# VHH binders against F-box protein SKIP19 (SKIP19): the designs that were tried, part 4

Target 1, 302 residues: F-box protein SKIP19 (SKIP19), of Arabidopsis thaliana (Mouse-ear cress) (q9m0u9)
Amino acid sequence: MASSSSPPAAMEVGESTNWTELPPELTSAILHRLGAIEILENAQKVCRSWRRVCKDPSMWRKIDMHNLGDLDDMDYNLEIMCRHAVDRSQGGLVDIGIWYFGTVDLLNYIAHRSSNLRSLRLIRCSQITDDGFVEAVVKLPLEELELSYCSFSVESLRVVGQCCLNMKTLKLNKHPQKENDDDALAIAETMPKLRHLQLCGNGLSDTGLNAILDNCSNLEHLDLRRCFNVNLVGDLQKRCFESVKVVRHPNDSIHDIDIGSSEDEDPYDFSDIDLMSGDDDFEGYYDFSGASDFSDYDQFDF

## First folded at step 5 (VHH; framework vhh_nb_b201)

Design r37 (from q4 with G100S S101T)
Fold by ESMFold2-Fast, scan of step 5:
Structure r37 (fold): chain B 302 residues (1-302), chain A 119 residues (1-119)
Amino acid sequence: as target 1 above (302 residues)
Amino acid sequence: QVQLQESGGGLVQAGGSLRLSCAASGFTFDDYAMGWYRQAPGKEREFVATISSGGSTYYADSVKGRFTISRDNAKNTVYLQMNSLKPEDTAVYYCAADWSTEYEDYDYWGQGTQVTVSS
C-alpha cells in the first residue's frame, strides 16, 4: 500500500469485474475503436491488464487525434500526447489523423519515425507551412491523404503528387470556392493512380473535372459535394456514370463528412448571407442548383 | 526505433561508488519520466529511483541518501550515482521510461547493466 505502488483503475464500469476478466485479444478489439486521447487519458488507467494492452505497439498502428479545437482550454498538450502515441507505435504507424494542433515539427517527428505510414489526415491544421508539409510528406509512402479545411497551396499539392506515386485516395475538402481549376489540374497531372477522390467545396469547372476523368482512369469514387462550378448534366454526367462507380453530386448532403468541430463553429458557413453576396460564383450556385435528380449512393464509404 | 542503453556497470568493492548512464533515443526524452529498477538473482524486479520530466525525484527506502538520480535533457541521458555500495546492491540495473509516473509499469526498458559489489 505504498503510495509509489501502481494505483487502482481510474475508470469504473459499475461493480462488474468483466473488463478485468476479458482476454487481451477482446480488450484490444474494444480499445481499437477509441481515439488516442481516450486511450491515454482514460482506458490505460482502468487496470494493469488494460494498461498493458494500451502499451502494445499493435494498438498504435492507427492514431486518431480527433478533438474539438479547444486547445488553449485543455489540461494536457495534444502535441506531446501525439508524440507519445507515435513512440508507442515503435515504427509500426500506418494511419494518423490530426485535428487543429498539427505543426511542422510534429509532422517531421512522425515522418522520421514512421517509414510505413500509408495514410495521413490533417483537418483544420492552419499552423503547418507549405514547405514543412511537403518536406515531411515526400518522405512517406502515402496511399491516402486528407487535407480538410487547410490552406495548402496548389504548388505543394503538385509536388506531393509527383513524389507520392502510389496515392490512391485524396480528400481535399474546402468551404465552397470561386471557380478555379488549379487543384483539379494538379491532381490530373500528378495522381493517375487515384481510386477515391473527395473534393468537397472545390472550385473546379467542367474543364477541371474532364481533366481528372481523362487522367485518373482507375477512379472508383468521386465526391463533388459543394462543387458549385460543375454543371453535372448531359455528356459530362454520362461520362462520370460510365467511368466512376460512385459519384456524389454537388447538392448532396454533407452530414456524413467528419470535419472535427461542428459546421456551426465554421466562420465560413455557406448559410452566411454576407459570404454569398460578396462572391459572384456563390450567387451562381442558386442558379445552377437542382440541375438533375440523382439517387443517393448507398455504398459511398471513404 | 525506441532505445534505452545502460552503461557504467561493473565490479566494485563494498563502500565504493559507480555511476550508471542510460542513453535514450527514438522518443521525446524531455517529456518522459525516467527510472531505475534492479533485479538480483532469484528475486523480482524492484524499484530503485525515478525522476519526472520536471526534475522531481523519488527513491526506494533502501537507497535513500546513497543513490542520486539525475537527467541531462540536452544529452537525452539519465544517470544514477551510487555511493556507499553494499553487497545487497548486487543486481542487474535497468533503465526505464514512462510518459506518466502515476504507475510503476514503464513503457520502455533497457537491456540492463550488471553491478556486482564484492565483500
Scores: ipSAE 0.000, ipTM 0.353, lowest interface PAE 11.2, mean pLDDT 78

Design r38 (from q8 with G100A)
Fold by ESMFold2-Fast, scan of step 5:
Order: structure tokens, then C-alpha cells, then sequence
Structure r38 (fold): chain B 302 residues (1-302), chain A 119 residues (1-119)
């Protein structure tokens, strides 16, 4: 009796569906559209044929670890899950995106096992140090880098540009900053092959923008949304129109920007620090009526 | 690259003992379930033993009480201690690794090590 040693032959949701009868090539095409968490937590548990497809290294050339940052509410460890996804890629990893949980140790794990990585995306990864980031990234043949709502220094950006000579896409998104051209000047100096540049929230001035336009002659897409220190009018606006195929202006809508969390609408993370340190020693501190105001008039509104 | 390298196989007389080792590299060993399978000449591959990332063990009925699976996470190694060996235990023994502890569908396999038990 082989059934005595096998896992329970549960008639799982999906095993009696038409989807379990699909050829492996069609199943693979469907599963390629899912994120890594969805594949590892849900899709591979549907049936044995789906599980076999989910183990194929070709499924793991791109790893998308998108999540909402509710890490302490999860029943699983995302770093362990990400390491497993990297293992399944068997050295074939080309693109990886990590939201919230990124660490220096994880970056080193990825760098040592993914020598052909072309695209790295780090969103809201506050635990990664500048030194750890640089050490991992300079080993990689990156053509695309995203650093969104992270705290990396201008010096680390400069080193990355000096080492990743084929950088074609940079997304460096921040909450709106005071005037500062340091990022723009580092980009202009070290990343002349850029074709796509997204600088949402950057503090660059007209000086920084002109430096980018002077040095990044292949630029096709320029996103300046929430860059409030750029005066994009007159001659500068004409220059952008004539040299760049697509320009998004400082006051354009940001509805399409994936900032890593659909629930976090605060434009400045540091504003939360002020609220936390203000006076919050009592459970009964003033309630800002978020749970419906105490309506003392409910008894009188007839 | 993921590598599983078995060692410790050989020739032993019935009633004897052998200790198999499997050295693992290229993955986060401590988070994986590790298992041993065997295949005798002209027969299907069969399950022998598994150990979860948390240390829980499960054995095939044919080896319970005789074989012990263990792991050393610091050395990235899984072991199979085989006691009271029988001629029927003669097979190539394979080390396997799986993140989800799936008995028949492991992620990674070693090259195998021959165990021969003489009568």
C-alpha cells in the first residue's frame, strides 16, 4: 500500500478543474503571469502537474516579490521564500524585484548565484546599507536598476554608475525633496548610456536637468513627476520636447507609479516619526474620529 | 549551481552497518527538507527516509527501526545511518532536497552511491 506513505490524496480545489487538463506549455504561460509569492504559496499547491511546472527553472528567470509591507502579519518568511525562488532559477535569474524585506545578506545570496542578473528592483528596502548594496551590485551586469523609497546615498549611486557601464534604465524615486542636484550630477557624470530615467520626487534644479540632458544623449523617457524644484517652462521645456520622446512633468498625476504599497499614502515617512514621538503614552489619547465620530446627537436626530 | 554529493556507500555483509553522507551546496540548506531514496537493479525508485527543515523524520516501513536519518545544518550535510543491513537493501542510494517536503517530487537529486549487502 503506497497510499500509507504518500501525503493525503486530498481532492484539492483545481484537481477536478479544466485547468489541470491543460498541456504543460499552456500552464507555464499562465503561471508566468503570477508573482513569486502567488506561485510558491498558492499555484504549486493546486495539483501535481502545476507543482512540476512551478519547479521548472524557466519559471524563475524573473522573480517578482511584490507585497504590501505587512510582513509581521504574514504566516511565512519572505526572505526564505525569495532564497528558494532564487535556488529554483538555477543560475538563470535575469530580473528580480524586492519590496520591503530586502537585506544585505539576501543581496549577497542573489549576487553569488545570479551572475547574469540584468535588472534589480528594490522598493522600500530600509535595512540594506550603502556599503552592502554597493558590494553586491558591482558584481552584477546590471542594465536596469530601481531604487524606490530607499535611503541609499549619492556616493553609492556614483559607484554603481562607474561600475555598471551598460546601465540603460534607472528609476530613483523618492518622497519630494528640497533642492539638491547631487543625484542628477552623479547620473549625468556616470550613466551616459541611459535610455529611461525616472526621478519622481527628486530635488534636482534646472542645472541638474541640463547636466542630464547634456550627458545622457540617448535618453528616450524622462519622468520628472514631483520634482518641484524644476522650472520646466520656456527654453528648457522646448529642449526636453526636442531631445526626449516621452517627458512626464512635475505636476502630472502619479496614479500609475507602483510605490510598493497601495495602503501607504504618506508622501513623507519622517512625518510618522513626529506623530510617534509626540505624546503617545496613553491608549486613550485623542482619536481623530477615524472610527466614526462619537455622535452624541444620534439619540436626538429623529 | 545546486550540488548534492553522496558518500559512504560500499560492500558490507548482512547484519552490518553503513553511514551515508550527503554534502549539499548552492542553496539555503537549513530551509529544505532532505530525503533518501534507493533504486535496486531492474526496480522502480523507492522512498527510504525524509527529515524536514524542523527535524521531523519519516521512514518507509521496510527500514523503520534499522535506519536513522539526521542532519547537520552547520555542515550542510544529511546522513543516513543504516543498521542491521539485509541483502534486500542492496541498491543505489540517492540524496534529494525539497523545499516543501514532497515525498515523490523532490527539487534536487544527487548522483547516487552504491550499497551492496552480501549474504
Amino acid sequence: as target 1 above (302 residues)
Amino acid sequence: QVQLQESGGGLVQAGGSLRLSCAASGFDFSTYAMGWYRQAPGKEREFVATISSGGSTYYADSVKGRFTISRDNAKNTVYLQMNSLKPEDTAVYYCAADWASEYEDYDYWGQGTQVTVSS
Scores: ipSAE 0.012, ipTM 0.433, lowest interface PAE 9.0, mean pLDDT 78

Design r39 (from q4 with G100D E102S)
Fold by ESMFold2-Fast, scan of step 5:
Structure r39 (fold): chain B 302 residues (1-302), chain A 119 residues (1-119)
Amino acid sequence: as target 1 above (302 residues)
Amino acid sequence: QVQLQESGGGLVQAGGSLRLSCAASGFTFDDYAMGWYRQAPGKEREFVATISSGGSTYYADSVKGRFTISRDNAKNTVYLQMNSLKPEDTAVYYCAADWDSSYEDYDYWGQGTQVTVSS
């Protein structure tokens, strides 16, 4: 109610429009559609009225540090920029997403200044240690967590679930993995209040999925795309459709996966074969021109 | 913008067969789950069958083994093959589309096609 921003206005303006002469409400509506980098590098430099809007804490309740990972080619330091955006939020930060450049020091900076943080997204952040991640996030009232294409351990996931008791949304996305139920079992054991779960590429089996469904009774959205060790047939398929409002299946379209970074390799082979065997990088030692593998099945010599 | 158009309904005798078709336009059909629902006179709309974007199918217990859902992505069409029809199958059949697989929260609905099973 003490917000300086007007109700949202859905309007588009042409490039020939004099932006400095726009009403403040329209300017604010346009700026709310930009990411943090765009605001800090471009929008705030247009004129004084835009700079004033760009400094308003209401603009920084959600911080989106989306980038393509071309860090060496940038003229600016994304970590310093992110710290500045957090400072502008003046403790009002509720949602932050960080691509590529996340560090333990940055997470601690965010945690110490954002006691009401509800949503944290870390995408392709290879520099953050398990211990640093856990220490920073266990004190936060997180309801939403995304860990996509990161290397955090199952132990750190379990601790986070045990400490963040109001977790409602988890996105734990990976490139397709071999069969492994560790993540699924940790989720089932520690996150019973989940409503939305995205596990794209996870190695869980039917056992892991059943554990999730047994323990996460409020689950409304389940995304299992590229989870090739799940066999969604029979009783398990029926259970999913009857208990979960929205289910994305292992072989469903992946067009929306990896938004903002297209390093993901096509999980399908180049053949017209309808065989679904899991990862596209399957390492087979079978020679189709003349079978020389399978020495334990038939060898005339030995 | 989005349109779903059902066809293939009609009058059949108990034990007979019908194939319903639903032609879709205005969205990326290949990425959507498609479903069939039905509504009998004086009753609420009920789930019949669904097919995900990847081809996984799921059926209501009342139709399992008798009905088959399929899709043709090249034609942007979903089908419902109905065999061994019973008088209880009499209803208006609706086509539905959703980004994700579900039997409750579909985004788009067709106008429906009447199926009447005699005797």
Scores: ipSAE 0.000, ipTM 0.344, lowest interface PAE 14.6, mean pLDDT 77

Design r4 (from q8 with T31D)
Fold by ESMFold2-Fast, scan of step 5:
Structure r4 (fold): chain B 302 residues (1-302), chain A 119 residues (1-119)
Amino acid sequence: as target 1 above (302 residues)
Amino acid sequence: QVQLQESGGGLVQAGGSLRLSCAASGFDFSDYAMGWYRQAPGKEREFVATISSGGSTYYADSVKGRFTISRDNAKNTVYLQMNSLKPEDTAVYYCAADWGSEYEDYDYWGQGTQVTVSS
């Protein structure tokens, strides 16, 4: 029965707070600060009054399924847990974040039960197909979308932008990419209402950035960290300064970005992956399988 | 005290059907997601099917279309209806309840029921 993890401070006899005697409103305020895993594993088991609060749909308007990707070492299935949290929201879900374990079936489950979903965050969800992603999200009234370290195509991004007309926040974070304006041009074309844009690691050039600035006139926050193909000097720097309230520059520190991974995932692991397949062009480790595009298709006369 | 008791296992011929039951006690059954897992000799335990407290279901690709999971909250019981059984389905089938959070009972498991499918 003895805990192997003692608290930093010893228990003070006679001075402990009786949490089971708190009013439901105070219990709710405390529990709203906990993640979904903490609520389902720990908080709801404290006592009957806490369990009742933890079942209230108002507790599940935002679901944050943050984890470190150590899924094989967990004693519980996060997809099952996430489905249960969605059920507890009873259609009131507004914001959901899924790290690592996202699947097409899970996205469909969420989409069919959460008609008022305004914010979707997918981090390191490599199992979700382009078709499955598009089918699930085009029906949702999304204002915020995060796709971090996922492998979604520019075509899927364009379709989502065309269907989710009220998009105000986009976070599209990648490992540093070679020069490519496709994402930037799709964003410029389909998401004119953007106020917050985070493109860490994106391959956009000055051309792509100018297109975004031309078309996203309400842009207030622009994060270009690790966008090494942007030369943010002179006229372009002046334009950003005058048009955007907050700009994070390509060489700024990324210490505040939580990518959900442990320190086990280092640059050497990612560079090795790039060399094997070329699925992700990282730090200049390019796959020349596309080199024919420059010679064979570069000058098509008509 | 939390208890999960499986029943309904046995020997069946390929193409046959079998229904497993899991009787749960000692916890608020309606709050828990219930699942079925299986383990063949010399292999790791693998996922089969789950049902949430709200009744949503999810299946492993190997059983989808053949197996159906269901629950009866009034009887604290979860079921697994197995149709079109294959020799590859031979395993000990375990009932599981997620959200077990006592210090020693993090993950609730039944003792298992043997299913053998002859060719």
Scores: ipSAE 0.000, ipTM 0.186, lowest interface PAE 11.8, mean pLDDT 77

Design r40 (from q8 with G100P)
Fold by ESMFold2-Fast, scan of step 5:
Structure r40 (fold): chain B 302 residues (1-302), chain A 119 residues (1-119)
Amino acid sequence: as target 1 above (302 residues)
Amino acid sequence: QVQLQESGGGLVQAGGSLRLSCAASGFDFSTYAMGWYRQAPGKEREFVATISSGGSTYYADSVKGRFTISRDNAKNTVYLQMNSLKPEDTAVYYCAADWPSEYEDYDYWGQGTQVTVSS
């Protein structure tokens, strides 16, 4: 009686071999765990029921374009896939993460179609210019921003902070830097509403950290892993524990921020001797003509 | 905001021709497969023609040799040229867009345009 009348507390799975007969709610729960590439290339091709779930705009409220940066070995164009995922969101996009392939054109495509975008994550995107980044981001109601292993300037960061007044989470991760407080001072000056700050590898000193603590009075989470120029002892340590709920220390494990790129821990084996020459990076060695090099093949006006 | 807007429908005599157009906006048109479907009163919607992002075309047996699908990526428009029209071609014609795949269930649909062929 009791077991036959009670609603299911958990989803039931039938025979473990027949995945196409799963209830839509269970299918949706599984698909929400996948990245955009896996959904578009694999999951939606399983059957019509899975394809219908994969087309629902609610599946594209968060877009995760995680990849390993092996772009030359891929059978698909990640920028085109990302544009399609943004289209499927139908203006409902709230969170997007882009690894390696981000461009100014893609960022503008996202900005023009996602007026409610709250969270933007750019990881290892070297093609996005400072000006292009600023132009796109100042139009967005961002509360969360991640810039990891990117080469954006301090001035770009300052302008974004001045325009995105509701910034609550900033993740600005770098490989360990020499002592420099520029980023910390820009954050302290422009982002007083921060609750979560991750600065892994940042070169800030005790001076920069004190400026952040002075100006970001709502700070609840502070991640200083690999910030080797901070001496978190004495009065400064006490200040952090009194004002910040969670602090990650310079020597703590980084497993949650760099798990997909451990092979890149030691860049430039041969540049250790001649770092200033820069000849080995092959920048500008090839002629990159651009997209306008190709005519419209659907208009034969010859 | 994704939109598909059909035009070019109307009344035509048997043996006549019509050209349907579908103007697309709000997505990266060049990467999508585009298609045409039709629905006559009291019947289910049926496939007419598709064109892939690369320009490959596929037709229903009922229209093969009479209809031609084409696209203009510069204008974000897909066309359906309908020749040798028959009374049986009378239907509302719908434009559809889908990501390149082997499945025929399209992501986006237009509102349709009426085609009436008199005997």
Scores: ipSAE 0.000, ipTM 0.342, lowest interface PAE 10.8, mean pLDDT 76

Design r41 (from q4 with A97T)
Fold by ESMFold2-Fast, scan of step 5:
Structure r41 (fold): chain B 302 residues (1-302), chain A 119 residues (1-119)
Amino acid sequence: as target 1 above (302 residues)
Amino acid sequence: QVQLQESGGGLVQAGGSLRLSCAASGFTFDDYAMGWYRQAPGKEREFVATISSGGSTYYADSVKGRFTISRDNAKNTVYLQMNSLKPEDTAVYYCATDWGSEYEDYDYWGQGTQVTVSS
């Protein structure tokens, strides 16, 4: 069998086992660290023991479908792969994250097979309709929801909050928005058990923030990075620090947010050479999200 | 009740080509990886190639650049195109799937198809 490691020719085999000969418990511990794509494309092909572990439903309680959004350039279908991972969970799925390729059909497939789903993450999923999203998730016992760089309406958020009464973590990240309290007011109205709230780029004002603080009394973590319509000074700043354990401010660094569209650890990204040339200045400018800087200087003109 | 049926084997001269086919039934073919293995007389079964449900392929070093695995989901069939055949490619070729059974320790296998390469 090719699934077994075979030494070339008559080379001597060492007394210590290699990773293909590890006990199932150790193999399982290693494989739990990998994402679903890596398990399905690479890890299960190592040997029979690893393949058996990779089929075990306990390996699929958490499914991470992180990818870079190059769907047309991929040599595999992520939706079919995700469905396969969900099937392997055999109803034990608790946590799933989907970047880019999420569809209404996929979300319904997950919802109908995963009655214990507690955490759903949708990042840059532009194909999922408001109605399809609501229909799929209202029956799920969600405690964690991430909707990052998606186009869901305030009405959808409100309905989800009304139906998912045990929501403890909400991540609703956007490119910086104009002033608008709709999301903040919907959260304040429908998610009183919230403990973690990440609203990077949200357009909420001091009014919206006060509503959240009034209604989400158990809030432990509040992330307001790039919420430029919040004037987090004076009494409001003091209120936040007294009532919330961890607060991230509008101007704090955003480097820790995984947006899926780029990977800093890829050493062979040749776009660094193009950035050095400076010929793409105009395109880079249009990628900026947020308000323009103030200019207080002027030349001596009459 | 998974069934795999290989075909397309035969006798061929060194440097020739053959295309193997594997017709699959009894499971949701689109959702499972398919592979080809081979076994020469007196030797253990050796991995040849695999194709994932999404179409990603992986080859043994001994066949890379000469063999191509592909699938036709509409026909529930996986193929192995073998070019530049060598005498050492002589073996019974088996189709396999990663779909398991509660009654078996091993993946499902077909009955095999004989490939003989003369020099």
Scores: ipSAE 0.000, ipTM 0.131, lowest interface PAE 16.5, mean pLDDT 74

Design r42 (from q8 with A97R)
Fold by ESMFold2-Fast, scan of step 5:
Structure r42 (fold): chain B 302 residues (1-302), chain A 119 residues (1-119)
Amino acid sequence: as target 1 above (302 residues)
Amino acid sequence: QVQLQESGGGLVQAGGSLRLSCAASGFDFSTYAMGWYRQAPGKEREFVATISSGGSTYYADSVKGRFTISRDNAKNTVYLQMNSLKPEDTAVYYCARDWGSEYEDYDYWGQGTQVTVSS
């Protein structure tokens, strides 16, 4: 044992919190609230103690690669950073979210190394092919899947439902679409164990919604915001109220959803991010990461 | 298993040139940023240069204009061309697998190659 006592802190009126002198447990608690880019580019550079915490595999059970999509303006490669984060997880990865830069090669790298992956989130990943997506996903024991503003086919969704028998949460968010029940019917056919379904912007009609309600008997949360082809009145509205605990209606506010690319042709400012931060059971619309008022997190510079 | 092996170091007169090579194995080389760092006797390890998977380069101010980093993905090799060498460039040079950030304690380093510049 080494008696390495830190030098006394010099405290004066107006001095701010000294983050480099935090205990490891408190440092770990703060860092678990940050995204992977913030940890790799900022947090681990604070001091050696923070860098040690940032390399611990327990920090990398959940990887959030949120970014603004300005990939060509970056002097670093987000795919490489993501691969490093996956390496640091040492096979313990259970949840990963990738914004914009996702590729087939990256998805295969993740699938090969992460046999216990339970949650996969792909947001605005236009480079991933249907075939590449399917090949990677069928290898994973997924219980949660998010495909937001991605162009995956109905057939890909059907295969995922057929292979991921324990799927409990699906988020399939799109820019508002014309009437089309294909996604809703594939979900109804292949994902009977769903508890949470988010279909913001989906083109489903009353027919598609009735099929989902007929087949997904365990559904607890249903998000239909921006689903303008659903006429949620009368008998259908009553059915939703009686069978589903929480329903978000087509015209409900999207204030809890972060903005994505502004270059999309969609006239609505709509993009989905992780509305659930836990690796427990489904947490719902009321527990958004960053909704806490604790002062230590509020003072951390991103 | 990730392996990095440096070569090309040696003794050179001030104003001379050397080219360092780093042979990489055990990972998909083309997808990783690669960097060079150096450590002079009695000093901490310092950043020298990095090259991204896309070919973007960044240099420490002390070597900018004199050193050039490059890569050959077909050979899984990263290079450091060192021109106009100064006695102050004397150090052990390390190859590192990197994501384009300056860190001194990466876990994936080579064994190093000695560069000595005489006056």
Scores: ipSAE 0.000, ipTM 0.160, lowest interface PAE 15.2, mean pLDDT 74

Design r43 (from q4 with A97K)
Fold by ESMFold2-Fast, scan of step 5:
Structure r43 (fold): chain B 302 residues (1-302), chain A 119 residues (1-119)
Amino acid sequence: as target 1 above (302 residues)
Amino acid sequence: QVQLQESGGGLVQAGGSLRLSCAASGFTFDDYAMGWYRQAPGKEREFVATISSGGSTYYADSVKGRFTISRDNAKNTVYLQMNSLKPEDTAVYYCAKDWGSEYEDYDYWGQGTQVTVSS
């Protein structure tokens, strides 16, 4: 759910006297509609009864740190705010979503305090390293993982699949990529219990898609929007129709995907996406990186 | 039991510097954000600075560019380096465990250290 980038100050200032006499269950119902930023910056400061509700661990079983990526313009530190929300959950955290500001240190903080975490969502978190991500998530009983517009490696994804044996939902959304089956093959190899898979913008080919369908036999929802290297016609289209309850096709609208930033480029049509694919630099991944390392090793053999 | 002990306050002339220290015990220091707050006589406590366990810092507008918060996890200590002090900085300075601790019980707060800045 979309959250405001700034708390509603008018609600606090204008409503404080009127709200002090509300029953706790009604106050709780109102506060559950607010994002973490609104609760920590405003709601808890209204009066003692609101503060008490805002400290109740039941308010913090799901933490939504949605923001527009305007971090330099904020009057508050989202990482510190997130840590406080996690502390208030008192180990009861089951679902957390972080846009833009995610760090390795924050993930470790969450992992240490949230042994029952079932859902982790990381959107546009470019600061989190592959090693830090893996270290934090290998100990978590994740059933749902979202990695949208992040730069995690295929090896990280493979390790997550090997360690999070109950994974039922994976959302791995990217800007449209050149043909590459690495993610699809890692998913097929390590996540056989998957029921919901969203791969918007993924570079998988028909080969990668067939591998997923072969190995993820319980798949109920498959989202292939902007996966332009999949030729979803003929026998493959029939296979998807017969095997999967809900399929979103490569050319379907992406208006329901929250990309989070007011600075983001407008979505391109199919023609523009072909041009974007031409600008992609894939040389830094796998074959190029592996070949470079292997060549260096060979140079010093003898 | 959480214990926070501030030190380093004192009397200083405007333009001077002080370094405050807060020794923490009774919790896993490395895992928590730490903050500094201040309270002038007859006023509510106000936020000064905070530092996450990862080292991210955030400052009140009134102290940006003059104060620096830091931590030493090996010593379970958080510091506040105060430069270019102004008479308006005169207050009791409190160390706090975590964000929003101004709304918590006294066991999340230290006893305070007095800073007095003469004009």
Scores: ipSAE 0.000, ipTM 0.204, lowest interface PAE 14.4, mean pLDDT 75

Design r45 (from q4 with D105E)
Fold by ESMFold2-Fast, scan of step 5:
Structure r45 (fold): chain B 302 residues (1-302), chain A 119 residues (1-119)
Amino acid sequence: as target 1 above (302 residues)
Amino acid sequence: QVQLQESGGGLVQAGGSLRLSCAASGFTFDDYAMGWYRQAPGKEREFVATISSGGSTYYADSVKGRFTISRDNAKNTVYLQMNSLKPEDTAVYYCAADWGSEYEEYDYWGQGTQVTVSS
């Protein structure tokens, strides 16, 4: 019989351009503009020549795992996909960004296989423990670190600064915090080579900011948006203007910050959190189903 | 960690049958295309059969009508039913998994299982 069971046709791209006839270098230039999920789910399915380009280790020197945070259908898919992308880099991975799904096991996988990793971005990764993060990061020659909307401790930040001596870019973004200089003082003490510092939402005061300016003498970019405990006026404002090339002020617009595409609203809107945490009748949502009861699951009968 | 473990190989007489199994772990099995390849001594590895995540199958001309590939997603296992075996089917058989593709080069490979068909 003629092939009665054929896989679905590969995705067709464009109407007027024959993408399958492009030279490999032009295909590579186009694909370098895509994130890892787009490459693995769509681009590599176009044709054999595109798939060959998508498997080339040079395509995987920078891995961008940006996603919507909708992990219901994608939890293990995204972690396995990320591990696969790291494998395709064949040790050439330099930059990686992970949104939502980051785990300690994934960080260890990356650290073991990426001895030249220079940039690590973790956005909204709530599953990663302080101990697991420190264990992975101390092995890496990081120059850039982003920890956005994560819950890492001041102690872990201090260890990172002590071990990653070439740190030049730190992005430590949080929801607006009450006054607390702990992060700022740890940075001032351990990261004197910083050139770019983003502290959106940080609770630092004028004291913490002065400590950073005193110790991070090479600082060129300072982003203080949503740092409402800094009173950036008078002598302190003049100091920043004279010593730092680019300063973003506490009340400047945050529309250019990538907070995760699943959150259309200002991440600092607490009204929805209060509503979800209320004493409203949501008992059915929090009840253990019989199928998920560990007591029933642990009881084996042949 | 991705693991593919083949089993079911062995010695069989011409005209006989064997069923190969490949147990998969460490990845979202349902989303992968699964395939079988074989390599005889002194020859390059050659395609035998593939099954997509959706269950569509494709076979090499040399095995079409004799071999059947199938998958059990609940058991994370792919199978190759080999009927009417010939001496030229003698080879090490490898299980392979591929993310997001159905007819392209495979990303993950098992260690292989030997099939020997005596004349």
Scores: ipSAE 0.000, ipTM 0.214, lowest interface PAE 14.3, mean pLDDT 76

